# Ledger of designs, part 3: VH-VL binders against Chlorate reductase assembly chaperone protein (clrD)

Target 1, 193 residues: Chlorate reductase assembly chaperone protein (clrD), of Ideonella dechloratans (p60001)
Amino acid sequence: MNTLIDNPKAMASGYLAMAQMFSYPDADAWRRLTENGLVDPALGRETLEAEYLGLFEMGGGTSTMSLYEGQNRPERGRDGILQELLRFYEFFDVHLNQDEREYPDHLVTELEFLAWLCLQEHAALRDGRDAEPFQNAARDFLVRHLAAWLPDFRQRLEATETTYAQYGPTLGELVETHRSRLGDQPQKSREMQ

## First folded at step 18 (VH-VL; from b142 with heavy chain S101Q)

Design b155
Fold by ESMFold2, look of step 18:
Structure b155 (fold): chain C 193 residues (1-193), chain A 120 residues (1-120), chain B 108 residues (1-108)
Amino acid sequence: as target 1 above (193 residues)
Amino acid sequence: QVQLVQSGAEVKKPGASVKVSCKASGYTFTSYYMHWVRQAPGQGLEWMGIINPYGGTTTYAQKFQGRVTLTRDTSTSTVYMELSSLRSEDTAVYYCARGSQKYSYAFDIWGQGTTVTVSS
Amino acid sequence: EIVLTQSPGTLSLSPGERATLSCRASQSVSSNYLAWYQQKPGQAPRLLIYGASSRATGIPDRFSGSGSGTDFTLTISRLEPEDFAVYYCQQYGSSPLTFGGGTKVEIK
């Protein structure tokens, strides 16, 4: 999972694994976490649930940790962030959070959207169709949203004494690998048009 | 070479505490969960608890809750198991064991064991 | 918690014979995360099988695991002199982790 991420299908798997990790750990979510090797089953669902609630819903230290982009970027204003995110999701007619009813700026929602874009890129490349719309959307979404707030979020997360802290570097590597891949590819293809 | 090296044998009186160390080498210490298991003389294996060395998160078997404490020192790649209020039935060999993602967290590496004897 | 019952308690066999060891769980083992360990006198346990049926690296193919849910089996197809030891099953799919009581494989 951390090594040799070099194609959109592998990127999608990475984003989905992190979306699973940062979802509320109910019984089904817990089973998926342990089956995917993201957490040792011996830790117990109740231990992880307590950390989730303490860290993300009730605060986990001297500062409240938030899974929402808007709460991590107070200078931008959350309403503007939400409206911009909705434009991304509505442009592609995606309903990523319908089952969970999360706000558009939830970390899990943003990760799942990026995974969806990677899966669409994969399918387009496999089928000989134009992948550029998905690549451009992923690049723009990362720059304007996830990559913009992840560094601060990651630093605060990594300072905690929780199971979640160990996935701060994983989130960072995933986003930076994705940005590096996209930043070099689409600009060159547009220059050929 | 991946290995776990534990501290030496201990003889304790009832009511005392014991602290056993488990030093990891040959791998990235904070990337793997550490478990503690004990074995009374001539008996089977009994799981005591787990620590994630990255953040220090612990879960203990209910039997040991309140008496066992797992800690770690990332600068020395060492996990510690402290068992308090010792009684004669705590006489056992204590093992640390690594949970490896490669084996879905089955215990792939074990320390050599530390004998703790509790007697008056 | 999941109770693991191993049978038989002692298995007396000769070198070259086939050993069949049983492990029964009181409820279904999550994700079939059941392991088998070998322990010789004065040594730490050694992982043989994980995930009910997968051999750990370096374990000879005469060791095989099978089963799912609540009933699991370790088979040693042809006992070698070094295989006379105690064998433990362990469920590691849910907390607390639990071990079976062990099966001693001894020379007849």
Scores: ipSAE 0.744, ipTM 0.901, lowest interface PAE 1.2, mean pLDDT 90
Fold by OpenDDE, fold request of step 22:
Structure b155 (fold): chain C 193 residues (1-193), chain A 120 residues (1-120), chain B 108 residues (1-108)
Amino acid sequence: as target 1 above (193 residues)
Amino acid sequence: QVQLVQSGAEVKKPGASVKVSCKASGYTFTSYYMHWVRQAPGQGLEWMGIINPYGGTTTYAQKFQGRVTLTRDTSTSTVYMELSSLRSEDTAVYYCARGSQKYSYAFDIWGQGTTVTVSS
Amino acid sequence: EIVLTQSPGTLSLSPGERATLSCRASQSVSSNYLAWYQQKPGQAPRLLIYGASSRATGIPDRFSGSGSGTDFTLTISRLEPEDFAVYYCQQYGSSPLTFGGGTKVEIK
């Protein structure tokens, strides 16, 4: 992945790619992954699926990892996390598909939301509109959610001997680049209180 | 320069095992998948399997399931192919080849090949 | 698995002539993940075409790939002496990865 993500549009693409990578690799997801060049097709969907299940769904193995923020931050309380995430999504009229069992604190959901914010930012900038609301939201979201639990998640992920391990650094770099672009100072957006 | 250098020719008896090495240089070893392909004398190319050097994930062709093992050593940028229970039909030149995302994971770099001869 | 059938098995031509090689897949190749390789005696294969129609870096313009779905073609517009070799098609869009049986381009 060309690591030089220096604009919102490219960043959105990065987040979407990661969202695809960490989605369950069903036939459609697999097709998208391979078409986007994220995985060598010769590896086979079954192989990746086995790794996915082993890492993220099977509790009895060597590494029990969760793709849910709430499960990765027991000290914060899952209910509080979910409520806050829903507030973020609702603020922007982003609705989760109930049919697709989208959980607010699932990594894929968070990544897609960040991608969405980036796209909105890009559109605003392109059209000469105020992009600050989207930038602020992304900043706050990263600090309060994804960037908060990603370091520990990465540590565990990158310690695995799986295809997923290599995407830990990729995701980390993406998030750090985004944070850097937005600046480190959480401007408390008054509107989400 | 980007290159794959394989170990030397092997002569084995039926039932034995052979381990061929493929050392990568000139590029980030863990950023490219590695494939193994063999070619029997006068025959075409046959895919054996793939390894992701980063995590070590492997997938093998069904024909070789249970007999082939691909491993990697990241410290030496080397991939290994071990084939067990050798048969005369396993006599071939064995190639490592990297799959490059740049070419949609087509094989852009090949090792020089390792001749494995299985004879009684 | 996807079986790739190459035709003809042998193509006898003279330098300067046009070569047309066919590769037929038993089923549609995903996203046209089809490659062509050249192999000379005693050498490893060399990547010519990837993605059915894209030339790899350093490959002369006389080599071109075309096709989609199940039918693919490698064309050498004007054969050079160094082009006499065996050519293989490969699908790499699905596991297992598979090769065609090869077409030998020989001098007439």
Scores: ipSAE 0.895, ipTM 0.961, lowest interface PAE 0.5, mean pLDDT 94
Fold by ESMFold2, last read:
Structure b155 (fold): chain C 193 residues (1-193), chain A 120 residues (1-120), chain B 108 residues (1-108)
Amino acid sequence: as target 1 above (193 residues)
Amino acid sequence: QVQLVQSGAEVKKPGASVKVSCKASGYTFTSYYMHWVRQAPGQGLEWMGIINPYGGTTTYAQKFQGRVTLTRDTSTSTVYMELSSLRSEDTAVYYCARGSQKYSYAFDIWGQGTTVTVSS
Amino acid sequence: EIVLTQSPGTLSLSPGERATLSCRASQSVSSNYLAWYQQKPGQAPRLLIYGASSRATGIPDRFSGSGSGTDFTLTISRLEPEDFAVYYCQQYGSSPLTFGGGTKVEIK
């Protein structure tokens, strides 16, 4: 399990580790999971794959859930969610999954975007540049997207008898630490005034 | 004070089953994978399977598939290994062992072992 | 499954001598996840080396591991009386996990 650290570089590593964890465990993904210590190699890829498919690819039931924000927030309408997410990604000229037909509201995509924002914040702070655009984007993205649907997702995930259940608290702690460092209320900016 | 304490020795007849317990103390039980390993008299070590105590996910060595069941009780910080359809070849010392991320899941803590003897 | 062959089966040495123990895998060990354990009579194994070459906490400097791929070595630079035991290698990089047959280090 990830150590919960609130500096931008460590936050990025945490988000990327969770993106790896919630990706389909093909052979290459499995190798990365075991090399990064997210799962004991003795568990075996086939065991994790069976849990992934049963949990995220099967329909029905309280233990079955979606990795897509729009399917976890039906009252909001998925098209609006997708359009808003694309505005975030395009504003920063980020091309996370454009050639794979992966939807912008996939958990992995949202985690990778937050990781990217954290890396940009880190680079800006290191170089003496303004980090505030990345901090404001991360705050807004969390409030409007990941943090908005993660609590219900976590509740269902943590109730399962799967390896994935143990990473519900990890996701929650990562997001809460990030939000706490950024502050609960938006800071002033030219776009935010 | 990290330790794994196993239940006592068992003598069984062929065809019976045995259930060995492994109680963890001194650490957060659900944060560490637990493995089971056996050692026949005068022989080496043989891996049997793994359980993740957090969600209960298990994987068994193919040799034991269908005969071994690993379970846990998080309220008592205890894992259980049940081996059914016992044969004389199952006579061995059975160990639980903890795998930790610190050592890339090498086994850093072992139980004291439980001798299971299968004889007619 | 990966078969680990340890050699020699028995190593008879005096205190102060250097011990070299070999572990050969039937195929490459994933991520060099190769461990060494020490076991004394009536006791559970003790972790010495993980990741082929990293010492576990509290293991003396005289124990070192080396190797990669299919060939791995445990070296005890100067044997002490407490080092006479059986040593097992283990691959833990892929399921099922497997152990070598052991090398007994005994007093000459």
Scores: ipSAE 0.750, ipTM 0.905, lowest interface PAE 1.1, mean pLDDT 90
Fold by ESMFold2, fold request of step 22:
Structure b155 (fold): chain C 193 residues (1-193), chain A 120 residues (1-120), chain B 108 residues (1-108)
Amino acid sequence: as target 1 above (193 residues)
Amino acid sequence: QVQLVQSGAEVKKPGASVKVSCKASGYTFTSYYMHWVRQAPGQGLEWMGIINPYGGTTTYAQKFQGRVTLTRDTSTSTVYMELSSLRSEDTAVYYCARGSQKYSYAFDIWGQGTTVTVSS
Amino acid sequence: EIVLTQSPGTLSLSPGERATLSCRASQSVSSNYLAWYQQKPGQAPRLLIYGASSRATGIPDRFSGSGSGTDFTLTISRLEPEDFAVYYCQQYGSSPLTFGGGTKVEIK
């Protein structure tokens, strides 16, 4: 971790960078990855695409990794996860992507929502408005969703021999830094018990 | 101090293979891409390929596809370049070079070079 | 593959003179990822400029890069004795990476 990630705007940049990294690398996405320094252009889009497809798409069945929270938490039930995620997004009237291939529980969708919350926190602080609704939402979202499934996802990802494996620790450090900065609520609430 | 130290010079016959090592020190080996570049006597620089030492992902220039293999050993912080089916035109100095995000993946650190001579 | 053409092949100048080296690409270089390297006999190349115009750490301010798209320039504002070397441009914006043929800057 570095000190650049310890404020809301820096946190948003980190989440958006990881959302870009874990998006399907079509030509436009590849351009953004290389322009933002997330991958060496010499690797080539086709090399990264082959790893993406083999890791997340073409294996089929239960032998591949999944970018969806519901697939990573089978005992909790995906429909319940989707409904809870939609309540978060609908509360803030947020529709982060329109890609037919992405559901509310996609890793990229969750990362983009956290980035959006960080940007709203930043804007509120800049404008002298109350930032706590965004801070509380981020804390609750991390506990209930991304931080809940990320450790198992990381363990499987980091065991692969792919370019994506190196970003498992990056995701973990980003989430841990964000949770540490937010802390727990000062008094008990139902979500924290 | 950040360094890339390559193995010593080699003399080979046509049809043989050569394996050049590049040992990194002074930085986190798996956090940086490694490239290989060669330079024939009196000539310019030619890119051969890249390896990401973290997971071992490689991409090769088409000219070398099927003849070059890049591997790494994370326990020794070493990248290896093996070039097979050698020809006299493969006579060159071979360099490893580090790509760093700091410089948008331009090559900021180079090994000292390994001369490979293919003759007879 | 992006072909880089450097000109002139040889530039004969005296210390104190301004050197201007050209690098032209056959296609636009993605993100202006164009680097310049200096190489002296028996040595590995040394990074001077990255991103077309940014100096690497420790490179004297007499070295500057400019250009975009397909047309790039390295300028050495006042040649020092240690600047007489071969200079290579490199595009690193797309695979495969390619280098120019080099410009030798030699003492007149």
Scores: ipSAE 0.760, ipTM 0.910, lowest interface PAE 1.0, mean pLDDT 90

Design b155
Fold by OpenDDE, last read:
Structure b155 (fold): chain C 193 residues (1-193), chain A 120 residues (1-120), chain B 108 residues (1-108)
Amino acid sequence: as target 1 above (193 residues)
Amino acid sequence: QVQLVQSGAEVKKPGASVKVSCKASGYTFTSYYMHWVRQAPGQGLEWMGIINPYGGTTTYAQKFQGRVTLTRDTSTSTVYMELSSLRSEDTAVYYCARGSQKYSYAFDIWGQGTTVTVSS
Amino acid sequence: EIVLTQSPGTLSLSPGERATLSCRASQSVSSNYLAWYQQKPGQAPRLLIYGASSRATGIPDRFSGSGSGTDFTLTISRLEPEDFAVYYCQQYGSSPLTFGGGTKVEIK
């Protein structure tokens, strides 16, 4: 995916692609992955599933990795992380599907939320509305959550001999591009000039 | 120039193993899947398996399961196909082929083929 | 596995004529992941068509692919001398990947 993601819409697509990649590869997810060109269909769903389970679900596999932020940041405590994430989501009236066992700190959830923010940003910009709330939220979310635990996650992921390893750099680049686009400081509201 | 260069012809006895190499050049080796396809004399094409050179993940056709092994060396941009317990029916030209995302993972680049002859 | 049946087995034509090759799948091919390859004697196959109807880079306009689901067609609008070869269809949307038996286009 060498497409220079430099706009919110493209960035949203990138986040969604990553969200798909790190979702459990059931039949539907697999279809989406292959249709979107993320994985060669010849690899087979079973192969990818085995890798997924080995990496992310089975503690006894080749690597003990978690897709949950709270498990990747034990020093901060999972409960605190979850509460903060929920506040982010609630602020924008984003609701998690309880039936699908969506956890606030799951990588897929975070990626989808970032995608959503990007889409909101894009829509605001397109419509001449204030995009700053979405940009600020994305900035804060990246710093406080995804970008905080992603480096260590990537390090472990990229060390694996799996299909997932190649997506570490992709995700890293996406996040870094987003951070660069947003900058480190909130854009001063034009009202103070 | 993008190319796949395979090792030379092999003559083997039944029961032996053969290892064919496929060296990639002119592109990012780890960004493309590699497939192996064989063709018996006067016959059609038969898919053997796939390897992801990035992580080394493989999937084999059931017919060859347990007898074929695909490996890669990222330092030399080379993929290997090893076929064990050779039989006369394994006599064929063996091809490596690149699966390209650009073409939805169709095989856009092929090696020149390696003839493997199994004879007593 | 998805079985691909190509017809006819042999097609005898003259230069300048239209060639129509058929490939039938035993099951629907996902996302039209069907490719056509050309193979000349002593050479590796060459990709002609991908995604059922898209020409690979460098492939002449006289080659076209069509079809969906289970029925696919490769058409060579006007045969050139260099087009006499064996043509294979391939599905690559489901593991294992499979090829058709091939159609030989020979000079009449």
Scores: ipSAE 0.892, ipTM 0.959, lowest interface PAE 0.5, mean pLDDT 94
Fold by OpenDDE, last read:
Structure b155 (fold): chain C 193 residues (1-193), chain A 120 residues (1-120), chain B 108 residues (1-108)
Amino acid sequence: as target 1 above (193 residues)
Amino acid sequence: QVQLVQSGAEVKKPGASVKVSCKASGYTFTSYYMHWVRQAPGQGLEWMGIINPYGGTTTYAQKFQGRVTLTRDTSTSTVYMELSSLRSEDTAVYYCARGSQKYSYAFDIWGQGTTVTVSS
Amino acid sequence: EIVLTQSPGTLSLSPGERATLSCRASQSVSSNYLAWYQQKPGQAPRLLIYGASSRATGIPDRFSGSGSGTDFTLTISRLEPEDFAVYYCQQYGSSPLTFGGGTKVEIK
């Protein structure tokens, strides 16, 4: 994934790959990971699963890692974060899968949402439609959510002796590339130019 | 040039331990998995285990579980294979091999091999 | 684990002839994770084919891989003198990674 991602479609693929990486590695997820070349199959699903559980699910260990934004930003308050995230999702009529117990502030959910925004942006551009709403949403979402807690998350993740550690920088680069592409300010509508 | 250079031949007694090194050069060390494979005289190839040099995560073949330890030194781009409780049956040439994503993690680069002889 | 059985154990042929090597798996292997290696005496193995049918960089076109599921084949269309060696198949799609027992291609 060291290729410079400079378009929305490629960026969406990057986000989806990361979403897969940080999903629980069940049999299906593992297959997807290996098929996408993210992990050497010889490492084995059990090894990755053990690392996943040790890092993200087992609260009794030395690991204080959480995949939930609300848990990574106690100063902000989880309830407020959840409400804001739900507003983002609702605005675009994006519904979380209740059957899969998706939490609004889970890293995977946020990554998938960003991927979705990128795909919408791409489609709009392709079709000659206004892409600005999706770009603005992505910009705001990154600033207010993922990019806000990712640095600290990465710091902890990359300090671990796990397979997941190597994906900290990857995710960081993806987010920074996206932020750079979008810029710091909303693009002035062509109508005002 | 991409290369894997292994340490020299070893002669050990039964019950002893051996540690073989594999130094990588010419590529980003932490971006590739490293495998260890051995080959007994006149026999085929046998996979021993894998290490992710980035985080140090390892998986071993069941046959070697408890006796083999793979480690890495990122500062020197070196992977180590330590095999303990050596037996005569452990006499073999030991190879490190790079798993390459380009080839779906097939082994594209091999070390020259290290002969380990276990004799009483 | 997936057991790979190669046949024949030894293949005696003359230069210019076609060589066909078989690798049979005890269970289905994804075609993406079947490789062939060549090993000459005193040397490390060399990657020939990956993903069952893709040639590694620098490998001559006389080498080809085919197959799916449990049956895979390495073909050398016209044997060159340098092709006489031992060939191993490998599955690397599941842990533990496993090799076949090898096929020795020797001069008749």
Scores: ipSAE 0.893, ipTM 0.959, lowest interface PAE 0.5, mean pLDDT 94
Fold by ESMFold2, fold request of step 22:
Structure b155 (fold): chain C 193 residues (1-193), chain A 120 residues (1-120), chain B 108 residues (1-108)
Amino acid sequence: as target 1 above (193 residues)
Amino acid sequence: QVQLVQSGAEVKKPGASVKVSCKASGYTFTSYYMHWVRQAPGQGLEWMGIINPYGGTTTYAQKFQGRVTLTRDTSTSTVYMELSSLRSEDTAVYYCARGSQKYSYAFDIWGQGTTVTVSS
Amino acid sequence: EIVLTQSPGTLSLSPGERATLSCRASQSVSSNYLAWYQQKPGQAPRLLIYGASSRATGIPDRFSGSGSGTDFTLTISRLEPEDFAVYYCQQYGSSPLTFGGGTKVEIK
């Protein structure tokens, strides 16, 4: 009885929805947000855009917080974080989005990578192939990256008076559910093949 | 079970302000957007604005920008609509309405309405 | 801003007859997010139809919605005494939200 098949596709959808939510809300992104029910269309794209810029970018003054892992972990060097992330992406031959647009440590990039891993896990389970490389990578990536900085990010996000604040708990639950399904490894961690 | 209960009727002079409350019960207040709509006597429905009770984000119809303010109190599950610089044409019934993701944010629950009369 | 024009303004019919109400938008309604509401005197509106064609929970199957883009229709297949009311269409796919002017369905 294989219960893992039912979960990885749902996890991928959750990660992709959050990647959509935390992307810059241009007209096309806004349309997807409203069609997917992530935001009430009556709020208006311009209202969400103003919140995005005020929170995450230096629009008219000082932003409250950053969407980049390296900027959220000052005790770690960002270059070291970027190196680790690039090793994950290179190992699976995952091409980054346009380099001048998004960096490897952007929240959206990390969420999309986790979604990709979940989709690969789903495909492997569906086809009777070994899913463990994708499961191990997701477990390791969460521990070393997204789950490591998400709690502090959530705390700051949830303290804001913005539409984005409501998705802090959603991100947390998604990561907690994913880690719980993956469980602890029964042996010492290794670099993925 | 699920309901929105609004404050009672108000009579105001031109130039005054009015503040109408809308108390939610039977559901998680911060999980649903709240809208305000008014209806002048013998007229149709007019959307005034929206508030996300999680975080307090608002958007107002341009006609009311600068005169309407939506706020909420999460401890009492209540949204407030304040309309300032009242004029006789602001005489209307004012409704709060919940936007539900179940219906793609169509308004599934409405308050009973609050009559505001502005008379010289 | 999307203007919604409802026709007719008043529809005089007898119980048991079919009612057909029209709502036309000045431009395409985003994602066909078009709702229909029923309002009786002294009462708040009640949601009948969302997404142009989907019935809200508890709405009788004599109510149906159709249309897309700019032209939308509410049909009541067999009027019952409780259906004599004013009906409003609303687009809720774009800010600002807008309502039609209403169609009053009254006893002939």
Scores: ipSAE 0.752, ipTM 0.906, lowest interface PAE 0.9, mean pLDDT 89
Fold by ESMFold2, last read:
Order: structure tokens, then C-alpha cells, then sequence
Structure b155 (fold): chain C 193 residues (1-193), chain A 120 residues (1-120), chain B 108 residues (1-108)
């Protein structure tokens, strides 16, 4: 994780790594984190679990954070956010992690969807098929969802004295790299041919 | 170049405390976990604990829980190990060591060691 | 905690000979996160092998690690004068981290 790789397959790996990092660290998740080098095993699962629970589930007031987009965007309203996210997922008939699925606006769910879009883009490019639907969806999803709430989320996360704080910049770089690769408009290079 | 430079030797009485510093240079300090290990004279290596300098998260070996405190100062790229209620058995060389993701967090860089002598 | 037992305690050999050092864990080492360090008198340890079998950067290829689960081996294919030292294994796959008692490789 020292250098972000800016191709679709590497982008997907980055999103999946962050989805693993922000998942509840049960025994299986802990094993994956340490095998993938995301956390030093010497820290211990119980230490990370205590930070997860204290940061995301057990507190109130200024010491806690939410992993849900809707709770990070109070002026927008969560019901509208959930409805829009479900339209994205339903349009692609995506069933991300059906056996462990979180609510549509959970950070992990949004990261996994972006990873899936990157994998579809990769497969389309590899096979000579049209990648634009996946690129357009990723651009729109980032603008309307993940990139819209990530700056405030990062500000709160990076202020904490936890292992999770160090991944605020990583999330930011991942999203920035992805948006830069996609550009601000749907690609039109074919129309000049 | 990447290195860890520790503070100098200490002589202490039983019951006192000692604070050893470990200054990192040549790399991004907050991107790497720091461990502390000690070695009593003529004996092997004993892990004491770990700190993540980014957020300050620590985990200590049970033997040292309640006596060891790891802290860091990100502005000086320095980790501190404080051991309280010193006993003669705490006489040892104390090392800081960097855990690197490159080696799945095996210790790739070690400080030069700090001798702490506890004697009446 | 995982107890690591190294054998032999001392290995007396001549330059050019093969050294074989054993490390046995009291239970399986998670992800085979087993490291080997070399320590010379008055010096800090030096990382040789990580992940049971991977050489750290700059370590000569005469050093090799093998094994999995509970039984691990460090082999020095042909001893050079600078290789006479104490060698420690370490499991770093679970907290607390633990080291073996060491094997001293000394000149015969």
C-alpha cells in the first residue's frame, strides 16, 4: 500500500483491501488482514476489535463515527441515499457478498461495489468489449456517493488515535486516483474516429 | 539511510523507572510499526510490545503489562519505551525494531541497543 | 503463547561445512510467519529469513529457510567466517511474539 496502482484490476484490489480493513475483525477477517499485510499480527485481534467497537459501534457524541453514508450526510437524508444506492446495485444486478451483506450505504458495501465495477471494466477491456457503462457508473457513483462523503469521514477518522486513522489518506488517494483516471465526462474518443 | 538511533546507557536503582528513546530516520516514521525487545546478559530475546506510531495504538506482552508504556512523538520521529518499578531482573539491552510490511512485519531494522543496569 | 525450541544449543563446525538449525513450535505458527535472525557479540540481531523461507534483501543465497506448521529449519549451505554467530527463530504470526532460545554456531 505504499503506491497506488492506477489500472482497473489494481484499483479493485485497493478497494477490496479497504473493504477488508473496515469490516468487523472476527477471526476469519483478522486472518485475512494479517495474511494480506494490512495489520501487524503482533497488534492482536482483540486490540483491533476494541478499536473497531469503540470507534464505530459503542460510543456516542464526538468520540464515535459512522460507517454509513446516510449518517455522514445528515442534510441529504438517508432514505434518499439508500434508494439511490439500491438503484445502482439493482441496475447491474449486483449481489455483493449476499451472505454477509451490509446495508446499501455502509462503507464496505460502497467499496465492494466500486471494486466490482473496476473488475467489470478490466474484463471488458481484456475482452475487447465496451467498458464505458462500468466507467460511467463508477464516475457517477463516486461523485454522488463515496467521494461526496469521504472528505468529512476522513477528517473525523484521521483525528482518532486508532489503527484505522492511517487508512483515511489511503481511502482518499484511492478515490482521487480512480476519479482522475475516469475524468469528468463520459469518454468520447470513439466519436472522433 | 534508514536507521534507528537509541538513547544512551542507563543505571537505575530498583523501584525506579527508565525511559529509552528510539529516533527513526530515512523513512516515513508513521508508516511502520515499532517493537521493543530486550536481552538480558547472556540470554535470548524477549518481545515487550508494539506501537503503531500513526495513531499510537499499543499492545504489550502480558509479562510487562502495567509496567511498560510505549509512546511516540511524530514531530521528532521518536518512540519512547518507559519501564517502571524496575527490578534487578530488568537488567538487559533494550532494542527498538521496525516491523515492515515488505517482510510481513518481521523486524528488518533494529536500533543499536540501550543497556539498562538495575542494581542496588 | 507459542514456545519455540531451538536445537542444537551449540553447533561446532568448520568453515565450508553445512549448518542445519532446527526450530520447533509448541503449536502451528499462523501463516508460517517464522523469521530467523543472526546476532554477533555486541550487535543487534539481523533479519535473515522471513515467512519461513524468504530471504531478506541483501542476505546471501547460502542462507535458506524451510518448514511449515511447527517444524522449521535454517540451513547455511557452506559456512563462511562471518557466519559464526548465534541464530534465533521468531514466530511473528500471533501476539505475543516469541523467540527461540538460540543456536550458537561456533568454529571447531
Amino acid sequence: as target 1 above (193 residues)
Amino acid sequence: QVQLVQSGAEVKKPGASVKVSCKASGYTFTSYYMHWVRQAPGQGLEWMGIINPYGGTTTYAQKFQGRVTLTRDTSTSTVYMELSSLRSEDTAVYYCARGSQKYSYAFDIWGQGTTVTVSS
Amino acid sequence: EIVLTQSPGTLSLSPGERATLSCRASQSVSSNYLAWYQQKPGQAPRLLIYGASSRATGIPDRFSGSGSGTDFTLTISRLEPEDFAVYYCQQYGSSPLTFGGGTKVEIK
Scores: ipSAE 0.720, ipTM 0.903, lowest interface PAE 1.2, mean pLDDT 90

